# VH-VL binders against q9ut70: the designs that were tried, part 7

Target 1, 155 residues: q9ut70
Amino acid sequence: MTIYAFYIYSRKCECVFAHRWKPSDRNSMETLVSQLEQNSIEDDMEKLIFGVVFSLRNMVKKITADQDQFMSYTTSKYKLHFYETPTNLRLIFITNPKIDSLTHVLQQIYTTLYVEFVVKHPLYTHVPPSAEEGGINCEIFRITLDRFVRTLSCF

## First folded at step 5 (VH-VL)

Design a10 (framework fv_clesitamig)
Fold by ESMFold2-Fast, scan of step 5:
Structure a10 (fold): chain C 155 residues (1-155), chain A 121 residues (1-121), chain B 110 residues (1-110)
Amino acid sequence: as target 1 above (155 residues)
Amino acid sequence: QVTLTESGPALVKPTQTLTLTCTFSGYSISSGYYMGWVRQAPGQGLEWMGTIYHSGSSTDYASWAKGRVTISVDRSKNQFSLKLSSVTAADTAVYYCAREDFWSGYYFDYWGQGTLVTVSS
Amino acid sequence: DIQLTQSPSFLSASVGDRVTITCQSTQSVRSYNYLSWYQQKPGQPPKLLIYAASSLQSGVPSRFSGSGSGTDFTLTINSLEAEDAATYYCQQLNSYPPYTFGGGTKVEIK
């Protein structure tokens, strides 16, 4: 198993959706997963995500105004795969560091799963609910995401 | 070079609807920016009114502006529009459109020249 | 609604002086340094000077600097120039929405 967790962060860098898969190396991932799922003003992980967004934005301004950018960040213990949507959600995979980039897969999740099961839902709001309001609460999206991710060759 | 230009009437009567247009150039509408509207009454500070994502998919309004302000985008004309209904003398101000770089810190990196709107009978 | 209080509202200083302007938020809400400073000269639109509390915008003279975190932020002009006569505004996004601007600080050169 090489895919450990999936997160959606809002424009405010609040975690509004979290789903995890059980990693074999549980101990090395427990702290990171806990940090990513907790929302606090002093969260260092949110600062890291903000930094990634900042870097992505500067690159787009310098290279092309028409281009969306994909990014990943690798450590010895994990790889963070990153995709920003047109609605300014940040979709994140946390995986084994040796896995190839999944940013294209994140884009597919947004266009084929999130749009279909969350955006088209009758109770959809244009701004995702805050973490205190329970975040994105869509059981069909969670189930479909889990099924989709399990079909990936790298899972 | 990025440019933003506001246009609209210089004088409107109380109870009428004010319509302002912001025309942009020097970047593509698909670049992931927001367009904000900020006003400034004579001798006063800056007051945020609302912001719209360039695709038109997301719009935020100041609490006082809800029910009175509508912001929209016309992608084919590179234009954003602000409509403010039921105007009063308190709405006399210079109105700015400003591009928001939300990706990197929720700030306005480029501003229009501003257009003065006077509400008077 | 979150308020930003700027101090002082007005100051008069000489060329070469070090000038400091403060911006205080009424709430210790999530900030991650989402605080910016703008300069506005009479008859002109505001211009971005500093973003993310301490990052200098491209093209802005290095005599301008920003610092602070949490609820307390400061704009410093290390050596005032005649062209720096303007009104300065802080702006912060602490919650979604609104964007909030400070009341402004008018800087005059003697």
Scores: ipSAE 0.005, ipTM 0.493, lowest interface PAE 16.9, mean pLDDT 75

Design a11 (framework fv_clesitamig)
Fold by ESMFold2-Fast, scan of step 5:
Structure a11 (fold): chain C 155 residues (1-155), chain A 121 residues (1-121), chain B 110 residues (1-110)
Amino acid sequence: as target 1 above (155 residues)
Amino acid sequence: QVTLTESGPALVKPTQTLTLTCTFSGYSISSGYYMGWVRQAPGQGLEWMGTIYHSGSSTDYASWAKGRVTISVDRSKNQFSLKLSSVTAADTAVYYCAREGFWRGYYFDYWGQGTLVTVSS
Amino acid sequence: DIQLTQSPSFLSASVGDRVTITCQSTQSVYSNNYLSWYQQKPGQPPKLLIYAASSLQSGVPSRFSGSGSGTDFTLTINSLEAEDAATYYCQQLNSYPPYTFGGGTKVEIK
């Protein structure tokens, strides 16, 4: 299995959704977590995500031509795949470092699953609930995401 | 919304085997979570018993629980079960199932309501 | 196995007070910060308050905070409310197994 986890971060860089597929090997999971925590910026995942978003924004300001909103960050232990939505949500996969970029898959998740099951939900608001309010707590989105990801050829 | 519900007998006789089941909803069994069992004797603190991975491929038990406790999973029913053999009055406790969180630590992020089990004749 | 010692085992305080509870480990916890705090009200299951020593769980009031690293950890309630009457537990996992819980600190409102 090459896809370990999926996260959604808000504009404020708060994690509002989390889902895991990582195998049961606790040593492998602890190694992945330790690697994330040893990041030179700090061991805060929000700080890493914020840094990536800031870098992307600066690159866009320098480049006049319309460019892809997608990026990835690779270490020896994992690859982080990143997609920023028009509403400033940040969708992230954590995967095996050797697989191809999944940023376009993140866009599909946003446009086909998040919009369908979260945005069109009867109680939807344009701003997702804060982490303090329990974040995105939509069971059908979680179930459908899980099934979709398992159909990917790289899973 | 994640929910966990324990079920099983409220009264068990000494020397019998206690069987408890935890039914979960609000997340996919394929999500890769561990499920734990924690108990609490009347007026006492929390005591971890064991954890199991959702596929059943990995189980961990407290040292005192090895040989007495078996934890198993039924993926088709979204259930985890605990069997505790040769019960005594010392096993009278509220039994909780709980889901293990994994991001930046290992902790129990969702808990069942708990079920009181009394061991007496 | 790592043992966790909480201090005090009991405290009585007034609404508005700043309350601190300590948790000491016999060995450094994993990554020096894999320490969590739970609140348990009478007749209810434990509720996760803090993970990674200082990270506030979603939905938990900001008056709760955690600090510390390695072997010494503190849970602080910066302005005690009546609803905070509960027993508080620290918890760690250094290696699999075991999970270890502290003995608990009962907080009563006077």
Scores: ipSAE 0.000, ipTM 0.494, lowest interface PAE 15.8, mean pLDDT 75

Design a12 (framework fv_clesitamig)
Fold by ESMFold2-Fast, scan of step 5:
Structure a12 (fold): chain C 155 residues (1-155), chain A 121 residues (1-121), chain B 110 residues (1-110)
Amino acid sequence: as target 1 above (155 residues)
Amino acid sequence: QVTLTESGPALVKPTQTLTLTCTFSGYSISSGYYMGWVRQAPGQGLEWMGTIYHSGSDTDYASWAKGRVTISVDRSKNQFSLKLSSVTAADTAVYYCAREDYWSGYYFDYWGQGTLVTVSS
Amino acid sequence: DIQLTQSPSFLSASVGDRVTITCQSTQSVYSNNYLSWYQQKPGQPPKLLIYAASSLQSGVPSRFSGSGSGTDFTLTINSLEAEDAATYYCQQLNSYPPYTFGGGTKVEIK
């Protein structure tokens, strides 16, 4: 298992989409995934991811000036990939640390999948998704995202 | 509306530790804001000292401030505190607390009134 | 050591004049546009005018505008009013230290 999870956070810092790829063999999982699973409630995992994103943003403040709002943070157990869109959405991948930057993949997901299946969806054309309203409720987006990610060479 | 109020001593002796408190209202401490401390010596410009996230989990200090400045948060009281150790006459300034929204713009959108601190023997 | 240089340090202008203040960074600011402008009147705290180089803060008069990208930024007051007599500061987010302020520009009304 090389790609563990994908999240979208709104401009209000609320998780509006979450998708996990479950390995068939739990013993092959990274420590992070195991720790995330200790909090079986989706809300708790979303709060943990939010905290990690804040830490990563602060590292960028301290270290680099010329970022394009793309970031990754690597440990021995996992790698977090972060992309902030022009519309203030935050897209996140949690992966195996061996995976090369998925910055362009996150951008592609936004421009091709999110725009096509969420922005142009009748439910969201006038009002963007919010956590209060149940987040992104688009089955086609979830299915298409899953299929797209599974075709990546690093999956 | 958002309000920030600084409080602390107006006069501190050299070598002592200055402690200032910033009390805020009009927003939830869990709203994802940082609180910064900025000072201004008489007739001089603005100088950033440090910033802390609302949970206390992330703190940044100016290079000169490391080792002298400690910023902390008391979520139950809606308060942020600044401690500046080993003060000298050069630390005489108006001290401001200011709110920063990391997610939306990395700027200080609301400022306290400021509190003048004089360091003299 | 990242520095912001404001020009001019002082200016005197008349009500109705168009005033421009520049801010130059020794390195590109974060995302090339994380530069903010503040107004400070004597005895008062700074007030945010412009953020993200060109975004006007809510409640700020439309005569204020910001422009620029990377290392060179400008604050413009299209038609100066008496109440605009103040010191103006630019502020950036960069690598280390993460926040720095310019030296300030004092605007006096003739």
Scores: ipSAE 0.005, ipTM 0.487, lowest interface PAE 15.8, mean pLDDT 75

Design a13 (framework fv_clesitamig)
Fold by ESMFold2-Fast, scan of step 5:
Structure a13 (fold): chain C 155 residues (1-155), chain A 121 residues (1-121), chain B 110 residues (1-110)
Amino acid sequence: as target 1 above (155 residues)
Amino acid sequence: QVTLTESGPALVKPTQTLTLTCTFSGYSISSGYYMGWVRQAPGQGLEWMGTIYHSGSSTDYASWAKGRVTISVDRSKNQFSLKLSSVTAADTAVYYCAREDFWSGYDFDYWGQGTLVTVSS
Amino acid sequence: DIQLTQSPSFLSASVGDRVTITCQSTQSVYSNNYLSWYQQKPGQPPKLLIYAASSLQSGVPSRFSGSGSGTDFTLTINSLEAEDAATYYCQQLNSYPPYTFGGGTKVEIK
């Protein structure tokens, strides 16, 4: 299993969706995953995580003029894949560090799964519920995301 | 073209475990599909039992089926199997395997011919 | 605990008639992507007719159509043919698995 977790953060940097696949490596990933899932409650951890992402994004913007922002950050234990949507949602994969970029996968999740099952839902509002309100609680999105990710050749 | 074929015993005694196998062809083993089992008691409607991703990494079961049903995949043989434990006369039915194409939206686009399983002493 | 109710459970109609079968869900809202229709003839497996509530499956005659949204869906056979004698089922994915099938509608030609 090379894909460990998926998160969606709101424009306010709150974790509004979390889905976790059982990590293959104990301890090394467990702390990070726990911190990311509780990020909306713990501002210090949130600032640290998004400080890394923000630094990568700022560096890319100096090199390129792309509107869509995709970055990855690799450590010895994991790779963080980041994609910022036009609606300022931030989609994150945490994976095995040896996996190639999942840019197209994150974009596909947004355009085919999130838009279809969350945005086009009859009860959708422009601003997603805050983390304190339970975040994005669309069960069908969670089911389809799980199914889609398990079909990936790198899973 | 895609084909699905069910195989297994036609008669099973009460309390035994029923094992059915579905053999598929006409699509790549590397292509991702979900495979499901649906049964139909004589003269009754369709009842979904469970679904598995072809690699075996994800399974969903009907609520009543949890604890009695196990679905598994053998990728090397292009087969997936259903085990139903502690059978009773109420499990007498035609059993179908079916393929779900995730990208078509949760429908079963290809079905096996079905195999009748009778549970009696 | 989503239920699908089909109406009628049985109908008899003549060749050339327009036939409408309804499928109602107990949930207040649903995405069209979760709703499919199947045709089953005696001794045969079900065959997919309509997916995503209104999309016609390749190879299915154009006299079949699907419509509806939310909790109310319909399958229409515009001009009934003798070969359309069968039982028709709607299917929808619950908020959790399992998938749910409707009870079926048997269509006979008279």
Scores: ipSAE 0.006, ipTM 0.503, lowest interface PAE 14.6, mean pLDDT 74

Design a14 (framework fv_clesitamig)
Fold by ESMFold2-Fast, scan of step 5:
Structure a14 (fold): chain C 155 residues (1-155), chain A 122 residues (1-122), chain B 110 residues (1-110)
Amino acid sequence: as target 1 above (155 residues)
Amino acid sequence: QVTLTESGPALVKPTQTLTLTCTFSGYSISSGYYMGWVRQAPGQGLEWMGTIYHSGSSTDYASWAKGRVTISVDRSKNQFSLKLSSVTAADTAVYYCARDYDFWSGYYFDYWGQGTLVTVSS
Amino acid sequence: DIQLTQSPSFLSASVGDRVTITCQSTQSVYSNNYLSWYQQKPGQPPKLLIYAASSLQSGVPSRFSGSGSGTDFTLTINSLEAEDAATYYCQQLNSYPPYTFGGGTKVEIK
């Protein structure tokens, strides 16, 4: 399994959606090894996400060459992929570090899945609810996202 | 050791809103767990109501619970809360909160609260 | 929603017996193995026994084992003890959410 997690952050850098994936089907030993490796990564995930969110809060609105620095972050254990939508939502994938950039996939998720299943929902609001208000709670979006991600060659 | 404790009223009148709180200890709020609410009517099986990520960023409800159930988190108090509106006698049950280590665990409930019996009657 | 069917719904057995209960899903569970088993004694909360179809939870006696994949799963108690009198539930996830529980199997000691 090469895609670990997906997050959406609001303009105010509040997490409004989170989804995590489990290891793919494998024999019991391979699955156990994957779980142990992923458990070690999990403890650092919140610190990494907080660091990204902090950076986003301090971003200069004016276009600069530094904006390219927010496209992806790579470590030995994981790679963070980033895409900012026209509505100032920030979509994030956390993946295996060997995966090529998924920014185009994040854009596709926004235009195809988020717009279709969240924006066109009868109860949609222009500003998604913060985590404290329950976040984005659209079961169809979550299910469709999971199915879509599983069709990717890098999953 | 991980401990989950439910608290709330033992008796609620029909049409009122039931509010239950789950207080946890023995692990950090930053550990990436989900908290679920599961109920059990007398002599019946287990019924999942909803689940919330520890940050509050992801909340999911059973289909029957949508519109009636709201789950929230107060990270500063290490508490998760369940609100169930417009209660009827059919909501009489033991209510459990249960921790789900969602990141890589396989979506199972590893620790459960003691349960709190809520009776809905006039 | 997918549904879980447990069989039998009731079982009476003697100490030392090998007990088997089954859980069948109308659709494959997530990753073909995201199915868990819980034990519930009267007046107590459920206790996790098995996760990921066959992984034994720490502190659970080795006489308990799980097997199966996809839609068909089995919980086995190799040598029944008096303390095993309880109701057993399977639980699955096909895609997050919903969580689905089986109807339960009540195991009674003769």
Scores: ipSAE 0.000, ipTM 0.489, lowest interface PAE 14.7, mean pLDDT 75

Design a15 (framework fv_clesitamig)
Fold by ESMFold2-Fast, scan of step 5:
Structure a15 (fold): chain C 155 residues (1-155), chain A 120 residues (1-120), chain B 110 residues (1-110)
Amino acid sequence: as target 1 above (155 residues)
Amino acid sequence: QVTLTESGPALVKPTQTLTLTCTFSGYSISSGYYMGWVRQAPGQGLEWMGTIYHSGSSTDYASWAKGRVTISVDRSKNQFSLKLSSVTAADTAVYYCAREDLWRGYFDYWGQGTLVTVSS
Amino acid sequence: DIQLTQSPSFLSASVGDRVTITCQSTQSVYSNNYLSWYQQKPGQPPKLLIYAASSLQSGVPSRFSGSGSGTDFTLTINSLEAEDAATYYCQQLNSYPPYTFGGGTKVEIK
């Protein structure tokens, strides 16, 4: 069990989509170990989310012309993978710290799934998703995202 | 060309476990596809049972199938299998295996189907 | 779960006729990427005809077409052939799991 959660933050730094993978979603002899790892990171999730929001808000203020784009942040218990789209959406994976960068996967999710199922959705064609309006309410996006992530070798 | 072939018992007694195997031939199991099981009771429509990713890393089941159905993959034999426990007469059906598109979930190749009758 | 209702459940038509089968979803289907149509002839497995509501599967005759959006979808056979005698099913992936199939429409040739 290596991918724990996926989030999308809006241009306003609001969480507009969240999906967590339960330990029971993985059929493995190591389910108990995966569940213990998931439970341990859940205790730190508030700090993780705060750190993400803080980083997103402060990137604008502290940006320099030569600064490398933030790609990931790793601790002993988890790794945060980050991708900022041209439309200022922020896509995030939370995974086991041993997983290689998934930035390219986040880019693929944006270009193939988000654009197709959210941007072109009648509800969001003229008005982007906002947390105040319940965030992204598109079941086909959630379904296709879930299916896609489960095909990754690191899942 | 991709071909799928189901194999297993034609007759199963109530309370027993039904085991069916689907063999891919003319093509190896590859990335980009799920493999699913769909059944059809005599004179009835199609009923999806469950799906597994080609590597065996992910499975999904119909709500009624949870706790009764297990789908698994043996990549070395180019096979996936279905086990259905505690069968009853209601499980009498033609069972199909089918290859399922990763992104859109449609079934592009189907096995011929195998009729399983549950009778005492 | 999303329910798919097909209409009619049975029809009888002549070779050369234009035949339409409808599939209604209880939930709105906002993209063309989540509705498929299958043909099943007696004693045979289902065969994919249409995917993404309107895309014709390779090898399927051009007389078959799909259309629709939202909650209403249609399979059309522009000029019915004798070989088209079969049961037709719609399928959705908009709510997964589970996949849902429509109840089927049996097409007979007069």
Scores: ipSAE 0.007, ipTM 0.566, lowest interface PAE 11.0, mean pLDDT 77

Design a16 (framework fv_clesitamig)
Fold by ESMFold2-Fast, scan of step 5:
Structure a16 (fold): chain C 155 residues (1-155), chain A 122 residues (1-122), chain B 110 residues (1-110)
Amino acid sequence: as target 1 above (155 residues)
Amino acid sequence: QVTLTESGPALVKPTQTLTLTCTFSGYSISSGYYMGWVRQAPGQGLEWMGTIYHSGSSTDYASWAKGRVTISVDRSKNQFSLKLSSVTAADTAVYYCAREDFWSGSYYFDYWGQGTLVTVSS
Amino acid sequence: DIQLTQSPSFLSASVGDRVTITCQSTQSVYSNNYLSWYQQKPGQPPKLLIYAASSLQSGVPSRFSGSGSGTDFTLTINSLEAEDAATYYCQQLNSYPPYTFGGGTKVEIK
């Protein structure tokens, strides 16, 4: 698996949606320890992502004024793919660093999956709920996103 | 129009591997549909076995099927294949392939093959 | 693990009768309406009748209708026809697979 996580951040840099893909661990004695360790790493990762998103937002404001471009951030261990929607939502993939740009994939997720399953949902709100309010809590979006991501050739 | 056709052996010996193929036509391989396999033992109800995306990149299996069932796709032949290992008399059933409408938001099977009866007997 | 229970498992009715089949889920289906109904005639594959609890599939006669939400769903056949002798199945998706089918309801014409 080469895609690790997907996030949506609001214009206020609040995480409103998170979905992670973890290696399957079938050893019952090691499973709990591995899961607890991974959860700790994920908490630290979300703090790092927030800082990166905030920094990217400032750069995107300057770039968008003159040119529209997708941005990415690559390290030795992961690549962050970033897409900002016209409604100021920020969609993020975290992948292994070898994956080519997922620019149009993030755009497709927004225009087809988010619009269809979140915006058209009976409980849709004008402004996405904050993480403390449960964020974007739409089970069909989560199911459909997971299925869609698993169809990508880079998965 | 859309057609799905199953093919494979009508009789399989216990402990052998059952291989079934579903050939589809009437829609584009690039259209974003999933293909599911559903079986029905004589006089029994429908039992989902697994589903695969047409590119082969995503496959889901029923919990009992993991370790015994492998679903694959051959895009050049417009075919989906099901392999079921170590068959027993309990695997005697009519096997169907069925197309799932991924993008409609309802997750139902809109077209089904004619079904192929597989008998497991020595 | 979501279970679907259909009732009755068998019924016998006359042409012109109103037939009602129920499907109960142990948990609410997603959005309270992700529930589909299929018809299977002897020797034939299943055919989709109803999706999203109440939406009639194109080409299906209007005497078929679906209703319900959450955990309780109903398939109704108004004015039963001889060609409606079949087994009917409900099917749901609540969480990422597996798909769950009901046990089926066999409808015979007297």
Scores: ipSAE 0.005, ipTM 0.517, lowest interface PAE 13.0, mean pLDDT 75

Design a17 (framework fv_clesitamig)
Fold by ESMFold2-Fast, scan of step 5:
Structure a17 (fold): chain C 155 residues (1-155), chain A 121 residues (1-121), chain B 110 residues (1-110)
Amino acid sequence: as target 1 above (155 residues)
Amino acid sequence: QVTLTESGPALVKPTQTLTLTCTFSGYSISSGYYMGWVRQAPGQGLEWMGTIYHSGSSTDYASWAKGRVTISVDRSKNQFSLKLSSVTAADTAVYYCARESFWKGLYFDYWGQGTLVTVSS
Amino acid sequence: DIQLTQSPSFLSASVGDRVTITCQSTQSVYSNNYLSWYQQKPGQPPKLLIYAASSLQSGVPSRFSGSGSGTDFTLTINSLEAEDAATYYCQQLNSYPPYTFGGGTKVEIK
């Protein structure tokens, strides 16, 4: 069971951070399977993620725990895990579809890694630039995110 | 309890390759820690050499170490190893392996006992 | 390439004294507080004392404390004990790699 990618989208539905884990980041025994899985999902991921985030932007979220239809999206080849922060950032994992909900992990990433390494950074901007403008340009966040995610049993 | 133990030769001749092994216990390899090598010449300070992810898929080396140092991991034995090629007297040092923590920084929270390596003819 | 300078390089003090060691960075450390302190006793490996400039590692006596931000950091031993005779090292995080260590401060008991 693997985690393929992590994204952060702004309140404007712009991708401001992207990190992908390559098959070479894992044991050779799983490299072929992981590569086939990544190749099968990459082509459609951007449009699917944008569609989900765009829908959530235009919908009033319910206060109760009946938001399941917008908290995750599962296909035969991948599962999208979603967490929206109080600051209107949308954190997303793309994983193998058999992995259980990682919403608590996304929340932990926000409160412990994003706040610490991005918000407290001297170059922090309240509104992150788009990925084309450099996005969230914080190398230490990327490094610590990678280290954290690799400690998860589902990686 | 986390324990790290270094092993390898106490004496190597100039131009040879030094090989050291670190054996770890008290945590699962699947918990995903990075492991580093740090050395200390007699009477001198600490010098970082490199760090490796537990699966062997990611390595970082000090700039002076690039081309001379190779770090590898053997998951089945709970070991990671350091090879330092073309040694000279300047490589005489105590060599430590250490576990990296990334919580509010990057630092080493557990260290091995260290092994003294002397480079002499 | 960030360098850490420790001062003094050597000090001698009596049991019960308050001891301070400083660490200066050529550039601000990450988040202005990503600096760690280690204690190394003769013949032993380094032991982590403090991370994030002021956070005490579990199991470390409360007489040790850290302070500072940006480029200037201090390790304080509030009441020196005989077992505190050691060399102390600071270590920073601003960019990775590399890890960089200070030159060390040797503390001897009179």
Scores: ipSAE 0.007, ipTM 0.553, lowest interface PAE 11.1, mean pLDDT 76

Design a18 (framework fv_clesitamig)
Fold by ESMFold2-Fast, scan of step 5:
Structure a18 (fold): chain C 155 residues (1-155), chain A 121 residues (1-121), chain B 110 residues (1-110)
Amino acid sequence: as target 1 above (155 residues)
Amino acid sequence: QVTLTESGPALVKPTQTLTLTCTFSGYSISSGYYMGWVRQAPGQGLEWMGTIYHSGSSTDYASWAKGRVTISVDRSKNQFSLKLSSVTAADTAVYYCAREDWFSGYYFDYWGQGTLVTVSS
Amino acid sequence: DIQLTQSPSFLSASVGDRVTITCQSTQSVYSNNYLSWYQQKPGQPPKLLIYAASSLQSGVPSRFSGSGSGTDFTLTINSLEAEDAATYYCQQLNSYPPYTFGGGTKVEIK
């Protein structure tokens, strides 16, 4: 199993959707997952988000010379795949570091699964509910996301 | 035209393992569908047993079927297989394979003709 | 376990009658329209009639229609034909797994 977790963050850096496939038994990964799922705004969380965004932007400037919405960040323990939507939602995969970029997969999740099951849902509003209000609470999106991710050859 | 065809033994003895195959044609295995198995005991309703993604990367089973049912795929032959272990008279049923479209509503759009399996000695 | 209840379990009607079959789910979910209807004639596999609560499957006669949302759904046959003698099943994905089917409604022609 090489895909560990999926998250959606709002413009305010609040985790509004979280789905895990299996917990890691390594302390470093467990700590990262706990931090990513924390539904509160702390200085440490903002610093982590800032650090990731800053690193990705510097890598983009170096590699593509363009402002890309899609990037990844790799450590020895995990790989973070990042996609920022036009509405400033941030979609994140946490995976095994050996996985190829899931950039296109994150875009597919947004354009096909999120738009179909969240945006077109009768209860959707333009601004997702805050984390305090339960975030994105759409069970059919969770079910279809789970089934879609399990079909990936790298899962 | 999409076709699904089940095949396997018509008679199985109690305690044996039942093996059925489902052969499909008329669409690509890469089209992103699931294949489901549904059975129907004589005079009874429909009972879902499990599903598998066409590539074989994902399987789900009904709660009673866990430990008894294994579903697999042979992509080169366009075939799905169902194995049901330790059969009893309660497993006498018509067995169907059915293609699942999960993106447009989680329903079964094409069904095989069904194969009757009788468990008796 | 999620339950789908069909009413009635049996009905007998004449050609030309309007018949309705109901399907009730015990759970109200956001996906208010993820319900399908199937027709099964003796000795034949089920045939998809309606998906997404009200979408008519291609090749299905227009006398069949589906309606409803949330927990309550109906299948309507506006003018019953002799070939409509069958058992009808609703199917909903309310929590996965499992897929759940209703108990069936047997329609006989008088």
Scores: ipSAE 0.007, ipTM 0.548, lowest interface PAE 11.9, mean pLDDT 77

